# Miniprotein binders against q6w4x9r395to579: the designs that were tried, part 220

Target 1, 185 residues: q6w4x9r395to579
Amino acid sequence: GHCSLEGGSFVTTFDARPYRFHGTCTYILLQSPQLPEDGALMAVYDKSGVSHSETSLVAVVYLSRQDKIVISQDEVVTNNGEAKWLPYKTRNITVFRQTSTHLQMATSFGLELVVQLRPIFQAYVTVGPQFRGQTRGLCGNFNGDTTDDFTTSMGIAEGTASLFVDSWRAGNCPAALERETDPCS
Below, E stands for the ipSAE of ESMFold2; O stands for the ipSAE of OpenDDE; V2 stands for 0.75 times the mean of E and O plus 0.25 times the DockQ between their complexes.

## First folded at step 18 (miniprotein)

Design xl13 (at its last look DockQ between E and O 0.01; V2 from the best seeds 0.00; counts 0 for: pae O 9.7 > 1.5, pTM E .779 < .8, placed apart)
Fold by ESMFold2, look of step 18:
Structure xl13 (fold): chain B 185 residues (1-185), chain A 106 residues (1-106)
Amino acid sequence: as target 1 above (185 residues)
Amino acid sequence: SAEELEREAKELVEKGLEKLRRGDPSGLELIVEGVRLAVESGSPELIAELAEKALRLAEELLEQGRYEEAAELVARIAELLIEAGDDPWAYLMIRWLEWYAEEIRK
């Protein structure tokens, strides 16, 4: 399964459902019992221009009981707030520079994260087949059905991205917008 | 005083866990007060430790079919964790318990 976070706040779910939103928050990208120690992958979005409705990915966070690994657009990798030299290894996670423009987080539990640092900060999430039907968050539920990929944290299938994205906030943040109103349109 | 808050917070939560596990409803208020003292202490490590213990009991209650008790415990702890700050871990723990509760009721 593949989930992508691409420029302009575009997301494509594990079931290949594309959507866009505008938000300035930390969101739960992938939550699954297949991740050890209550693990989850989170995405941090922030304002990318003069308007609050222009937002982009600024960091990806892997969070568990043991680790808080942050990979940010300033190319710094931290774990639990401490900057780390690459390659960086824990007991089940390795973060290393894949190329001059890409970092990779490889794990023993079927999660792989590739982060493009330049020219645009983007992230690509790959999960093994054991995750099928066992995910929640911005990457969807990985059940082969795009009609319920917008399932909120309360278990409600929504038809619009904004309500879905807001339900996965991990902070007190402004409500997400699907699209900025264009004064020229 | 922070050391006193930490000791009292741990004692209240442990006693509350014992009582609520036995079916004594007064345990809920002890757990809530203990976690509130942890929030007052300003120790993120203590808050996480005690909140996690309380949320583990919520899991036990769900497994025993004690849904209303579990829901009330989760709601009370969630409110305290949000008061403690804008911490992504707090939101993640709440989302795990909500998902777990949904799965058990199926």
Scores: ipSAE 0.367, ipTM 0.715, lowest interface PAE 2.6, mean pLDDT 81
Fold by OpenDDE base, look of step 18:
Structure xl13 (fold): chain B 185 residues (1-185), chain A 106 residues (1-106)
Amino acid sequence: as target 1 above (185 residues)
Amino acid sequence: SAEELEREAKELVEKGLEKLRRGDPSGLELIVEGVRLAVESGSPELIAELAEKALRLAEELLEQGRYEEAAELVARIAELLIEAGDDPWAYLMIRWLEWYAEEIRK
């Protein structure tokens, strides 16, 4: 399964459902029992301009009971707040520079993350087949059905991206905005 | 030089955006030419910047009910980016067009 966060505000789920949202919060991208130590992958969005529609991905965070790995748009990698040099390796996670513009987080448990730093900060999440039907968050449920990807954290299927996205907020933040003219909503 | 191309690209796009906002169709051609120059300059950052501006304008046009103009803008930019090679914005532009196509059929 491949999930992508592209163009600042575009998301494509594991089931290949595209949508768009504007928010300035941290959202859960991926939660799964297949992630060890209550691990979760999260995306941090922030305001990138003066308009409410000018939001962009600014960081990706993998959080577990043992690690908090942050990959920032400023090419800073931290674990539990401490800056790390690349390549950085933990027990089951390795972060390294894949190319001049791409970082990769490889894991031993079937999660891969590629982060494009430039020209646009983008993230690509890949999960192994063992994750099928067992994922939650903005990346969807990876069950091959695009129609139920907008399932909220409470297990309710939503028809709009905004409500879906809001349900996966990881902190206190403003509600996500969805414009009627949003081509991916 | 690359710098000259970049400067010209920015100028053309800005001018084009303004014209198109005002309903002057010549604006589209200026935008296209600007993005073309950006591609020629070899600056992915610039391409991204200009593509984003184009997309934003397209959204503005949609809000104004100018659907056809929005679609044409995005389509032309998409074509250019596709021809230029693999660009993340090309993909986004295509997705936008797909959405548009679906919406107008409703």
Scores: ipSAE 0.007, ipTM 0.239, lowest interface PAE 9.7, mean pLDDT 88
ESMFold2 (binder alone), look of step 18: mean pLDDT 78; pTM 0.753

Design xl14 (at its last look DockQ between E and O 0.01; V2 from the best seeds 0.00; counts 0 for: pae O 9.2 > 1.5, pTM E .769 < .8, placed apart)
Fold by OpenDDE base, look of step 18:
Structure xl14 (fold): chain B 185 residues (1-185), chain A 106 residues (1-106)
Amino acid sequence: as target 1 above (185 residues)
Amino acid sequence: SAEELEREAKELVEKGLEKLRRGDPSGLEKIVEGVRLAVESGSPELIAEIAEKALRLAEELLEQGRYEEAAELVARIAYLLIEAGDDPWAYLMIRWLEWYAEEIRK
């Protein structure tokens, strides 16, 4: 399963459903019992301009009981708040530079993350087949059905992205706004 | 055996990478054959290792101004992985190519 966060506000789920939203919060991208130590992958969005539509991904966070790994747009990698040099390895997670513009977080438990640092901060999430039907968050449920990807944290299927996205907020933030746009634009 | 395939794959890829680094075009074909063997071996770990090494070389090639060679290396491997099935590294390599395409247009 492949999930992408591109163009600042575009998301494509594991089931290949594209959508767009504008929000300035931290959202759960991926939660699954397949992630050890209650792990979760999260995305941090912030305002990139003056208008409500000027939002962008600014960081990706992997959070578990043992680790908090942050990859930011400033090319800073931290674990539990401490800056780390690359390549960085801890237990079953390795963060390294894939290319001059890409960082990769590799894991031993079937999660891969690639972060494009420039020109646009973007993230690409890959999960193994063992995650099928067992994922939750903005990346969807990875069950091969696009029609139920907008399932909220409460298990309710929504018809619009805004309510779906809001349900996966990790903090007290403003409501997300939906905009219909080609995610490939 | 799978172990024999893995060993041969690793050998071909290492030789291929070195040749390609030196500008010998036959290196790419060795890498390609190595990837085929890796796929046949059924070792996702080996595929990951090869893909990672290829991307590192691609980066080196870019630094040297050898843009086409870098792209070809990644594209050829990505194609083989896609053909073999849904591989995470295929996806990541395609994303690299997308970035590359954008960069060279600037």
Scores: ipSAE 0.009, ipTM 0.206, lowest interface PAE 9.2, mean pLDDT 88
Fold by ESMFold2, look of step 18:
Structure xl14 (fold): chain B 185 residues (1-185), chain A 106 residues (1-106)
Amino acid sequence: as target 1 above (185 residues)
Amino acid sequence: SAEELEREAKELVEKGLEKLRRGDPSGLEKIVEGVRLAVESGSPELIAEIAEKALRLAEELLEQGRYEEAAELVARIAYLLIEAGDDPWAYLMIRWLEWYAEEIRK
């Protein structure tokens, strides 16, 4: 399954449902029992222009009981706050430079993350077939049906991207209650 | 003081979790009060600790077939843990609790 986070806050789910949202927060991108140590993948978005409708991806975070690996737009990779030289390896995870403009996080548990650093910070998530029907978050539920990909953290299928995305916040973001509607959601 | 609130919150939560583990429903009210004190103390780290401990108990209850007790624990605690600050781990623990609540209803 493939999920993408592309410029202008565009997301395509594991079930190929595209949407856009406006937000300046950390969001849970992928939560699954297939990730070890209560793991999840998170995405950090920030304002990228003068209007509230201009937000973009600024970091991707892999978080578990053991690790907090941050890949940020400043091209620095950290684990638990400490900068790491690439390639960086744990027992289950390797982060390395794929090309001059792309980093890759490869894992032994079926998760792959590719981050484009330049010209625009973007991310591409790939999960193995064992994840089918066992994911939640901004990348959807990976069940082959786009009609319920907007399932909130409380298990409610929403018809709009904005309610769905807001339910997956992983931080206190009072300024993230936006006054403008997302025309693409 | 914030330090005193944290100590009392932790004590109430631990006692409440122990009571629920052995089937004493009064433990839930102790946990709820402990969470309120944790929120008042302003410690996201304590909230994350409480959320993780609640998650472990919920898992124990599910393994024992005690589904209604697990559902009640999640329902009473999740709304009080909304004030996790900017600690992503606390939010993730809450999202796991919510996921277990969905699995119970299925």
Scores: ipSAE 0.539, ipTM 0.802, lowest interface PAE 1.4, mean pLDDT 81
ESMFold2 (binder alone), look of step 18: mean pLDDT 79; pTM 0.756

Design xl15 (at its last look DockQ between E and O 0.62; V2 from the best seeds 0.00; counts 0 for: pae E 3.3 > 1.5, pTM E .692 < .8)
Fold by OpenDDE base, look of step 18:
Structure xl15 (fold): chain B 185 residues (1-185), chain A 106 residues (1-106)
Amino acid sequence: as target 1 above (185 residues)
Amino acid sequence: SAEELEREAKELVEKGLEKLRRGDPSGLEKIVEGVRLAVESGSPELIAEIAEKALRLAEELLEQGRYEEAAELVARIAELLLDAGDDPWAYLMIRWLEWYAEEIRK
């Protein structure tokens, strides 16, 4: 399954459902029992302009019982708040520079993350087949059905992206908005 | 004062947890109120502590087959934590337990 966060406010789920939202919060992208130590992948969005439609991904966070790995738009990689040099390796996670503009987080448990640092901070999440039907968050449930991707954290199917996205907030933040925006912004 | 709120919050949560463990549904409301007070106190540490306690109880409830109670507890706490801002780890754990409770209930 491939999930992408592109253009600052666009998401494509594991089931290939595209949607957009504007929010300035931390959201759970991926939660699954397949992630060890209760791990989860999160995305941090912030305002990138003056309008509500000017939001962008600014960081990706992998959080587990053991690690809190943050990849930020300024190319800083931290674990539990401590800056790390690349390549950085934990027990089952490796973060390294893939290209001059891309970082990669590789894992031993079927999760891969590629982060494009510039010109736009974007993220690409790949999970193995063992994750099928066992994922939740903004990346959806990876069950081959796009119609139920907007299932909230409480198992409610939503018709709009905003309500869906809001259910996966990881903190106190404004409600997400659904606005039509330029995919290049 | 913040200290008073914290003390009261802890008391309510502890009482609530005990009640809920015993099957008294009023326990949940006490927990909720306790969490609310904790949020009002502005103490992230307290919120995290309460969240952890709630999570532990939820796990116990699940082990006992009390899935609805576990789900409700987790959902209510999660809701409050969303509004207040919380420790990311506590929040994540709540989300996990919520999912687990829901899945096993089905």
Scores: ipSAE 0.319, ipTM 0.716, lowest interface PAE 1.3, mean pLDDT 89
Fold by ESMFold2, look of step 18:
Order: sequence, then structure tokens, then C-alpha cells
Structure xl15 (fold): chain B 185 residues (1-185), chain A 106 residues (1-106)
Amino acid sequence: as target 1 above (185 residues)
Amino acid sequence: SAEELEREAKELVEKGLEKLRRGDPSGLEKIVEGVRLAVESGSPELIAEIAEKALRLAEELLEQGRYEEAAELVARIAELLLDAGDDPWAYLMIRWLEWYAEEIRK
């Protein structure tokens, strides 16, 4: 399964459903029992320009009871906020510079994250087939059905991305109250 | 002082958690009172500590089939987070508890 976070706050779910939102918060991107130690991926969005409504991805965080890995435009940050030299390795996770513009986080548990640092900060999430039907968050539920990819944290399928995205906030932050524009036809 | 409020808040929350574990519903009111004192003390560390302990209890309640008690406790945790500084781990724990509750009831 593939989920992408692209410039302009565009997201494409594991079931290939595209949407866009604008918000300034940390959001749960992927939550699954297939990730060890209550692990999850989170995406951090912040204001990106002079427009009061525009936001962009500024960091991706892998968080579990054992690990806290932050990937931003500058450096990888781990459990104590300390910047780490790449490659950075744990028993299950390796983060390395794939190219001059891309970082990769490879894992032994079926999760792969590729982060484009420039020209625009973007992220690409790949999960193995064991995740099928066992994911929640901004990347959807990976069940092959796009009609319920906007399932909120309360288990309710919504028709709009903004309500869905707001339910996955991981912080005390403003709701995405701006009108969401449709993705490309 | 803030230190006195912190100590009192800890005592109330621990007593409230103990009461809820034993099935005494008055424990929730003790937790609420303790949270009010913790917010007044202005200690983000204490608020995060309280949130984690409450989430652990909510997980225990779900495993025991005590869904209404767990749901009410989780709602109180969300209120606590609105009154204090944010901890993304606490929000993640709430989402895990919501998902776990859904799966257990199936």
C-alpha cells in the first residue's frame, strides 16, 4: 500500500483516494497494530506562506514506546531531541540519506518512509500487505474501498476531508475551518 | 503555592483512580477535582502524568467490559488536554483506546 503527502497539503490514501486540507497541527498519519510498541506515524503541518489559509508538511514523526524519530528539513531527531548523524540505526529501524534530496526510513516491520527534502518537503509511505484492513489515520484504512477512507477517529465515515482530518489531530490546535478545495478532476 | 496544589492534585487523582478500579463511580469526581487543581498549579509535567495514568486505567476498564466508564474517563482526558499544554503521545493513546474499544465490542 502507498500513501503520499505532497506539496500544497495534498494527500493520497492507501486506497488511492486523493484529498487536500489546510491545518496547523500534528496529525496521526498511520496507526496500526502491525507497528511494534504502539507505534504510529504522525505528520506535522504548519503555515507555509503569506496566505492565512495555506499550510504545508514540515515534519514526519515515528513515535512508539521505544522510539521517537523526527524527520524535518534540517535533521533527524530522536528520543531526547538530539540531532543524529546519518545513517541512524536501531535494531528495527534504519534512517539514511538515499540521495542528496531524499531520506529513507526502512524498518523490519513492513513500513518504509521516503522523505523528499527539496524542492518541496514531501513524504511517501509504503506498507506491506500485512497492513491491509488494519490501518487508521490520514492514510485511510487500506481496505480497498474508497467510500470509507474518510473514517474518523470515532469510526464514522465522513463525506468531507476537513471533518476527517480534524478528527485525527494530535494536539490542541485550530480546526481546519477553511473550505476545502476539490482535488484535480 | 503551586507545589501545594500539585501535591493535593496528585493525591486526589490517585485516590480517584483507585476508587474507579474498585468499581466506585465517585472516583471520577475525585479525578475531576484533582485535574482542576493540576491546571491551577500550571505544571505541564503533572498534567501529562495524570493523562497517562488515566489512559492506563481506561485500557483496564475496556478489557473488563466497562465501556461506559472507560468512555467517560477518556472524555475527561480530552478535557484535561484542552486545559493544559499538549502532549502528542497522550492524543495517540486516546486514539488507541478508541480503536481498542471498538475492536473489543465486536
Scores: ipSAE 0.265, ipTM 0.668, lowest interface PAE 3.3, mean pLDDT 77
ESMFold2 (binder alone), look of step 18: mean pLDDT 79; pTM 0.752

Design xl16 (at its last look DockQ between E and O 0.03; V2 from the best seeds 0.00; counts 0 for: pae E 8.8 > 1.5, placed apart)
Fold by OpenDDE base, look of step 18:
Structure xl16 (fold): chain B 185 residues (1-185), chain A 106 residues (1-106)
Amino acid sequence: as target 1 above (185 residues)
Amino acid sequence: SAEELEREAKELVEKGLEKLRRGDPSGLEKIVEGVRLAVESGSPELIAEIAEKALRLAEELLEQGRYEEAAELVARIAELLIEAGDDPWAYLMIRWLEWLAEEIRK
């Protein structure tokens, strides 16, 4: 399964469903029992302009009982608030610079993350087949059916992206705005 | 021009993916050619797009029990990307292949 966060406000789910939203919160991208230590991947969005439609991805966070790894647009990698030099390696996770513009988080448990730092901060999430049907969050449920990707944290299928996205907020933030736009535009 | 290369790359990849999905081996060569053009265009976004599509197809092939075809697809693309220089997708593809190898051994 491959999930992408591109163009500042575009998401393509594991099931290849594209959608767009504008929000300024931290959202759960991926939660799964296949992630060890209650791990979850999250995305941090913030304002990038003056209008409500000017939002962008500013950081990606992997959080588990053991680690909190933050990859930010400022090329700062931290674990539990402490800045780390690259390559950074834990028991199951390695973060390293793949190219001049890309960082990669590799894991031993079937999760891979590529972060493009510039010119646009973007993230690409890859999960192994073992995650099929067992994922939750903005990246969807990875079951091959795009029609139920907008399943909320409460297990309810929503028809709109805004309600779906809001359900996966990790904090108290303003409501997300939905815009159906071609992610390739 | 770069734009022309991108257009051609996309076309070749799309055609190739469809052919390969249908079991036409000529599809792989089209994909390979498309990847080469994408690399030549210098568009990391396009490379990412193509790589993602290829990996998706590889997973589909895997689900169909077409392990060899899946492996070949990913391997060939990975090789091209490696030859072109450092690429995050190449690394991901290699990891994918490693995983596949383990699955086949089961």
Scores: ipSAE 0.018, ipTM 0.284, lowest interface PAE 7.5, mean pLDDT 86
Fold by ESMFold2, look of step 18:
Structure xl16 (fold): chain B 185 residues (1-185), chain A 106 residues (1-106)
Amino acid sequence: as target 1 above (185 residues)
Amino acid sequence: SAEELEREAKELVEKGLEKLRRGDPSGLEKIVEGVRLAVESGSPELIAEIAEKALRLAEELLEQGRYEEAAELVARIAELLIEAGDDPWAYLMIRWLEWLAEEIRK
């Protein structure tokens, strides 16, 4: 399954449903029992450039009981608030520079994240087939049916992206302040 | 004035979206004209509004199996935004078109 977060708050779910939203918050992108240690992938959005109606992705966060890995548009990678040199490895996660413009987070549990740093900060999430029917969040439920991809955090299917996205807010906005407290040089 | 351009652009886009939604191909030409006026107005918020509405209609068309209409709508708008200068919306729309082309190939 593939889920993408592209400029202009454009999202494509694991079931290939394209949608967009406007928001300046941290959102739950992917939750699944297949992620160890209560893992979740989150996306941080903020106002972009000169447009007051535009929002864009500014960071991606992998959070579990063991790790809080933040990959931000300033190219700083942190874990639990501490800046890390790449490649950065934990027991089951490796973060490394794939190319001059892309970072990759590879895992042993079927999650792969590729982050384009330039020219526009974008993210591409890939999950293995074991995740089918086992996901929730902005990337949808990965069940092959686009009619229920807009399922809220309360389990209610919505017909509009805005209500769906709002239900997946994570904590108080703007939670992206963590990236600003742990910048790399 | 810029306000008159924005008003006219909004009217053309809304009429064009409605026509295209119900299968009237003349709707696309109205949308194109509206986007050109929106670019002339210099309003980033109006351009974002139009792009959002166009992508929403493109999603509706995909759900109806009207893939070529969805692709043409997005491509025509992307072209105009490229002419207006390296707009993030144009970049996103191009990537959306690449995705759609791969999905059709399947």
Scores: ipSAE 0.014, ipTM 0.306, lowest interface PAE 8.8, mean pLDDT 80
ESMFold2 (binder alone), look of step 18: mean pLDDT 82; pTM 0.794

Design xl17 (at its last look DockQ between E and O 0.37; V2 from the best seeds 0.00; counts 0 for: pae E 5.0 > 1.5, pTM E .742 < .8)
Fold by ESMFold2, look of step 18:
Structure xl17 (fold): chain B 185 residues (1-185), chain A 106 residues (1-106)
Amino acid sequence: as target 1 above (185 residues)
Amino acid sequence: SAEELEREAKELVEKGLEKLRRGDPSGLEKIVEGVRLAVESGSPELIEEIAQKALRLAEELLEQGRYEEAAELVARIAELLIEAGDDPWAYLMIRWLEWYAEEIRK
C-alpha cells in the first residue's frame, strides 16, 4: 500500500483517497500493530506562507517505545536529539541517502519511508500486505474501501477531512473553531 | 535538588505501579505525584521512562478487563505531560490505548 504527503498539504491514503487539509500541528500519519513497540509515523506541518491556508510538511517522525527518528529538511535526529550521519542503522531500521534529494528509511517490519527534501519536502509511505486492515491515521485504514478512510481516533467514520484530520492531532494546537480563515482578495 | 526529585519520583512511581497491579486504587495517586515530581526535575529521560511503564501497566489492566482504571491512568499522566510541554508521546499513548482497548473487546 502507498500513502503520499505532497505539496499544498495534499494526502493520498493507502486506499487512494485524496484529500487536502490546512493545519499547523503534528499528526499521527500511521499507526499499526504491525509496527514493533507501539510504533507510529507522525507528520509535522507548519505554515509555508502568511495565511493559514498555506501549510506544508516540514518533518516526518517515527516513534516507538524503542526508537525516535526525526527526518526534516535539515537533519536526521534520533532518540536523544543527536544529529546523525547517514547511513543510520538500528537492529530493525536503516536510514540512508537514496539520492541527492531523497532520503529513505527502510525497515525489517514492512514499513518504507521515502522523503523528498527538494524542491518541496514530501513523503511517500509504503507498507507491506500484512498491514491491510491494520492501519489508522492520516493514511487511512487500508481496507480497500474509501468510504471509511476518514476514521477518527475514536473509531468514527467522518464525512469531512477536517474533522478526521483534527482527531489525529498529536500536539497542542488550536481547534478549527479558534482559527478563522480570512478572505483573500 | 533535581537529583532528589528524580529519586523520589522513581520511587513513588514504582510503588504506585505495584499497588495498581495488586488492585490497590491508591496506587494511581502515587503514580500521578511521581510523574509531577519527574516533570519538576526537568529530566526528559525519566519522564519517558515513567510514561512507558505506565503504558505497559495500562495494557495489562485492559487485558484484565479493568478498563476504567487503564483510561484514568493514561488520562492523568497525559494531562500532566501536556501541561509540562507539547509532547507528542503523550498523544500517541492515548491513541494506542484507545485502539488497543477496541481490539481486546473484539
Scores: ipSAE 0.133, ipTM 0.523, lowest interface PAE 5.0, mean pLDDT 77
Fold by OpenDDE base, look of step 18:
Structure xl17 (fold): chain B 185 residues (1-185), chain A 106 residues (1-106)
Amino acid sequence: as target 1 above (185 residues)
Amino acid sequence: SAEELEREAKELVEKGLEKLRRGDPSGLEKIVEGVRLAVESGSPELIEEIAQKALRLAEELLEQGRYEEAAELVARIAELLIEAGDDPWAYLMIRWLEWYAEEIRK
């Protein structure tokens, strides 16, 4: 399964459902029992302009009971707040520079993350087949059905991206907005 | 100052963890107070450290059959983190509790 966060506010789920939202919060991208130590992949969005519709991805966070790995738009990689030099390796996670503009987080448990640093901070999440039907979050449930991708954290299917996204907030943040905006924003 | 709060928080948590590990219930309250101070200090790094230590202890407690104590520890910390508003660790704590709840039902 491939999930992408592109263009600042666009998401394509594992099931290839595209949607957009505008929010300034940390959201759960991926939670799964297949992730060890209660691991979760998160996305941090912030305002990138004056309007509410000008939001962008600014960091990706992998959080577990043992690690908190942050990849930010400033090319800073930290684990539990400590800056790390690349390549950086933990027990089952390796972060390294893939290209001059791309970082990769590789894991031993079937999660791969590629982060494009420039010109736009974007993220690409890949999970193995063992994750099928066992994922939750903004990346969807990876069951081959796009119609149920907007399942909330409480297991309720929503019709709008806004309510769906809001359910996966990892904090007390403003409600996400669903507006027609410039696709480049 | 924030630095003072952090120092005190760390001290309380360490003492609390040790006490709780030994079965002294006053340990939990020390941990709770430590977490409160950590939140007040505004140090996400400290919160992470404490959260990790707490989860480790919770797991140790589970291994010892001290299920209620483990759950209480995590629940109390989760509550504080939720109140603080923006800590991803709150999510993990909640997930842990959910998992625990499922396990004890088996």
Scores: ipSAE 0.472, ipTM 0.773, lowest interface PAE 1.2, mean pLDDT 91
ESMFold2 (binder alone), look of step 18: mean pLDDT 79; pTM 0.762

Design xl18 (at its last look DockQ between E and O 0.72; V2 from the best seeds 0.54)
Fold by OpenDDE base, look of step 18:
Structure xl18 (fold): chain B 185 residues (1-185), chain A 106 residues (1-106)
Amino acid sequence: as target 1 above (185 residues)
Amino acid sequence: SAEELEREAKELVEKGLEKLRRGDPSGLEKIVEGVRLAVESGSPELIAEIAEKAMRLARELLEQGRYEEAAELVARIAELLIEAGDDPWAYLMIRWLEWYAEEIRK
């Protein structure tokens, strides 16, 4: 399964459902029992302009019982708040520079993350087949059905992206907005 | 010292969790105090550990039909973590609890 966070406010789920939202919060992208140590992948969004529709991804966070790995747009990688040199390796996670503009987080448990640093901070999440039907969050449930991707944290299928996204907040923030914006924004 | 705080926090949380598992409501207060100490210690690892243990107990409570106790446990810890600095674990705990509860209801 491939989930992408692109263009500042666009998300494509594991089931290939595209949607957009504008929020300035931390959101759970991926939560699954397949992630060890209660792991979760999160995305941090912030304002990138004056209008409410100008939001962008600014960091990706992997959080578990052992690690809190933050990859920020400033090319800073931290674990539990401590800056780390690349390549950085934990028990089952390795963060390294893939290219001059891309960082990669590789894991031993079927999760791969590629972060594009420039010109736009974007993230690409890949999970193995063992994750099928066992994922939740903004990346959806990876069950091959796009119609139920907007399942909230409470297990309720929502019709709008805003309510769906809000259910996966991992911080105090205002409600997400669903507005038509320039796809290049 | 931070190490002393961590040790005390762990002890309080463990004792609290055990008490709460047995239905002693005083357990929750011990957990809360433990979380406070953990936050004060500045150890994200400890917070994670506590969060995980709490989540585990919450799940057990849910499976036992003790929904209110599970909810209260998670809510109290989450509140503290949010107040301390909006720690992501607060929200993760809540989300897991929600998921567990939903799964049990099915």
Scores: ipSAE 0.332, ipTM 0.713, lowest interface PAE 1.2, mean pLDDT 91
Fold by ESMFold2, look of step 18:
Structure xl18 (fold): chain B 185 residues (1-185), chain A 106 residues (1-106)
Amino acid sequence: as target 1 above (185 residues)
Amino acid sequence: SAEELEREAKELVEKGLEKLRRGDPSGLEKIVEGVRLAVESGSPELIAEIAEKAMRLARELLEQGRYEEAAELVARIAELLIEAGDDPWAYLMIRWLEWYAEEIRK
């Protein structure tokens, strides 16, 4: 399954459901029991333009009880706050420079992350088939049905991306409904 | 010293977890104090260990139908972690509890 974070603010879920949102926060992209040590993949968004309402991806975080790996647009990779030389390897995770513009995090547990650093910070998440029906977060639930990909952390299927995205916040941030994410709203 | 803080934190958490497991609500306050000491010690490994034990108990409580106790345990720990600047982990614990609760109701 493939989930992508492109164009600064666009997301395509594991079930190929596209959407766009703007919010200044950290969000849970992928939560799954298939990730060791209660792991999750998170995305960090921040302001990207002259408008207060425009945001874009600035970092991706892999967080578990053992690791907090941050890959940021400033090209610095940290684990638990310590900068790391690439390639960087733990028992089950390897982070390395794939090309001059791309970094890759490969794992033994079926998660692969490719981060494009330039010209625009983008991320591509790939998970193995064992993740089907066992994911939650901004990348959706990977069940083959796009109609329930906007399922909140409370298990409620929403019709709008804003409510869905707000439910996956990993910080005390302004709600997307309180920011101008759509000039008409 | 940090070693004394870690030892005291572990003792308080273990005692609190056992009390809460047995239905003694005073165990929660002991866990909260233990987490506070663990945060003061500055040991990420200790905090991860405490979080693991707390989430394991929270799931046990859910399986026993003790939903309010599980929610209170996780909420109190998450509040301390947020105060200490560890928002992502705090929210992740809450999201895991929500997922466990939903799976058990199925």
Scores: ipSAE 0.623, ipTM 0.801, lowest interface PAE 1.3, mean pLDDT 84
ESMFold2 (binder alone), look of step 18: mean pLDDT 76; pTM 0.723

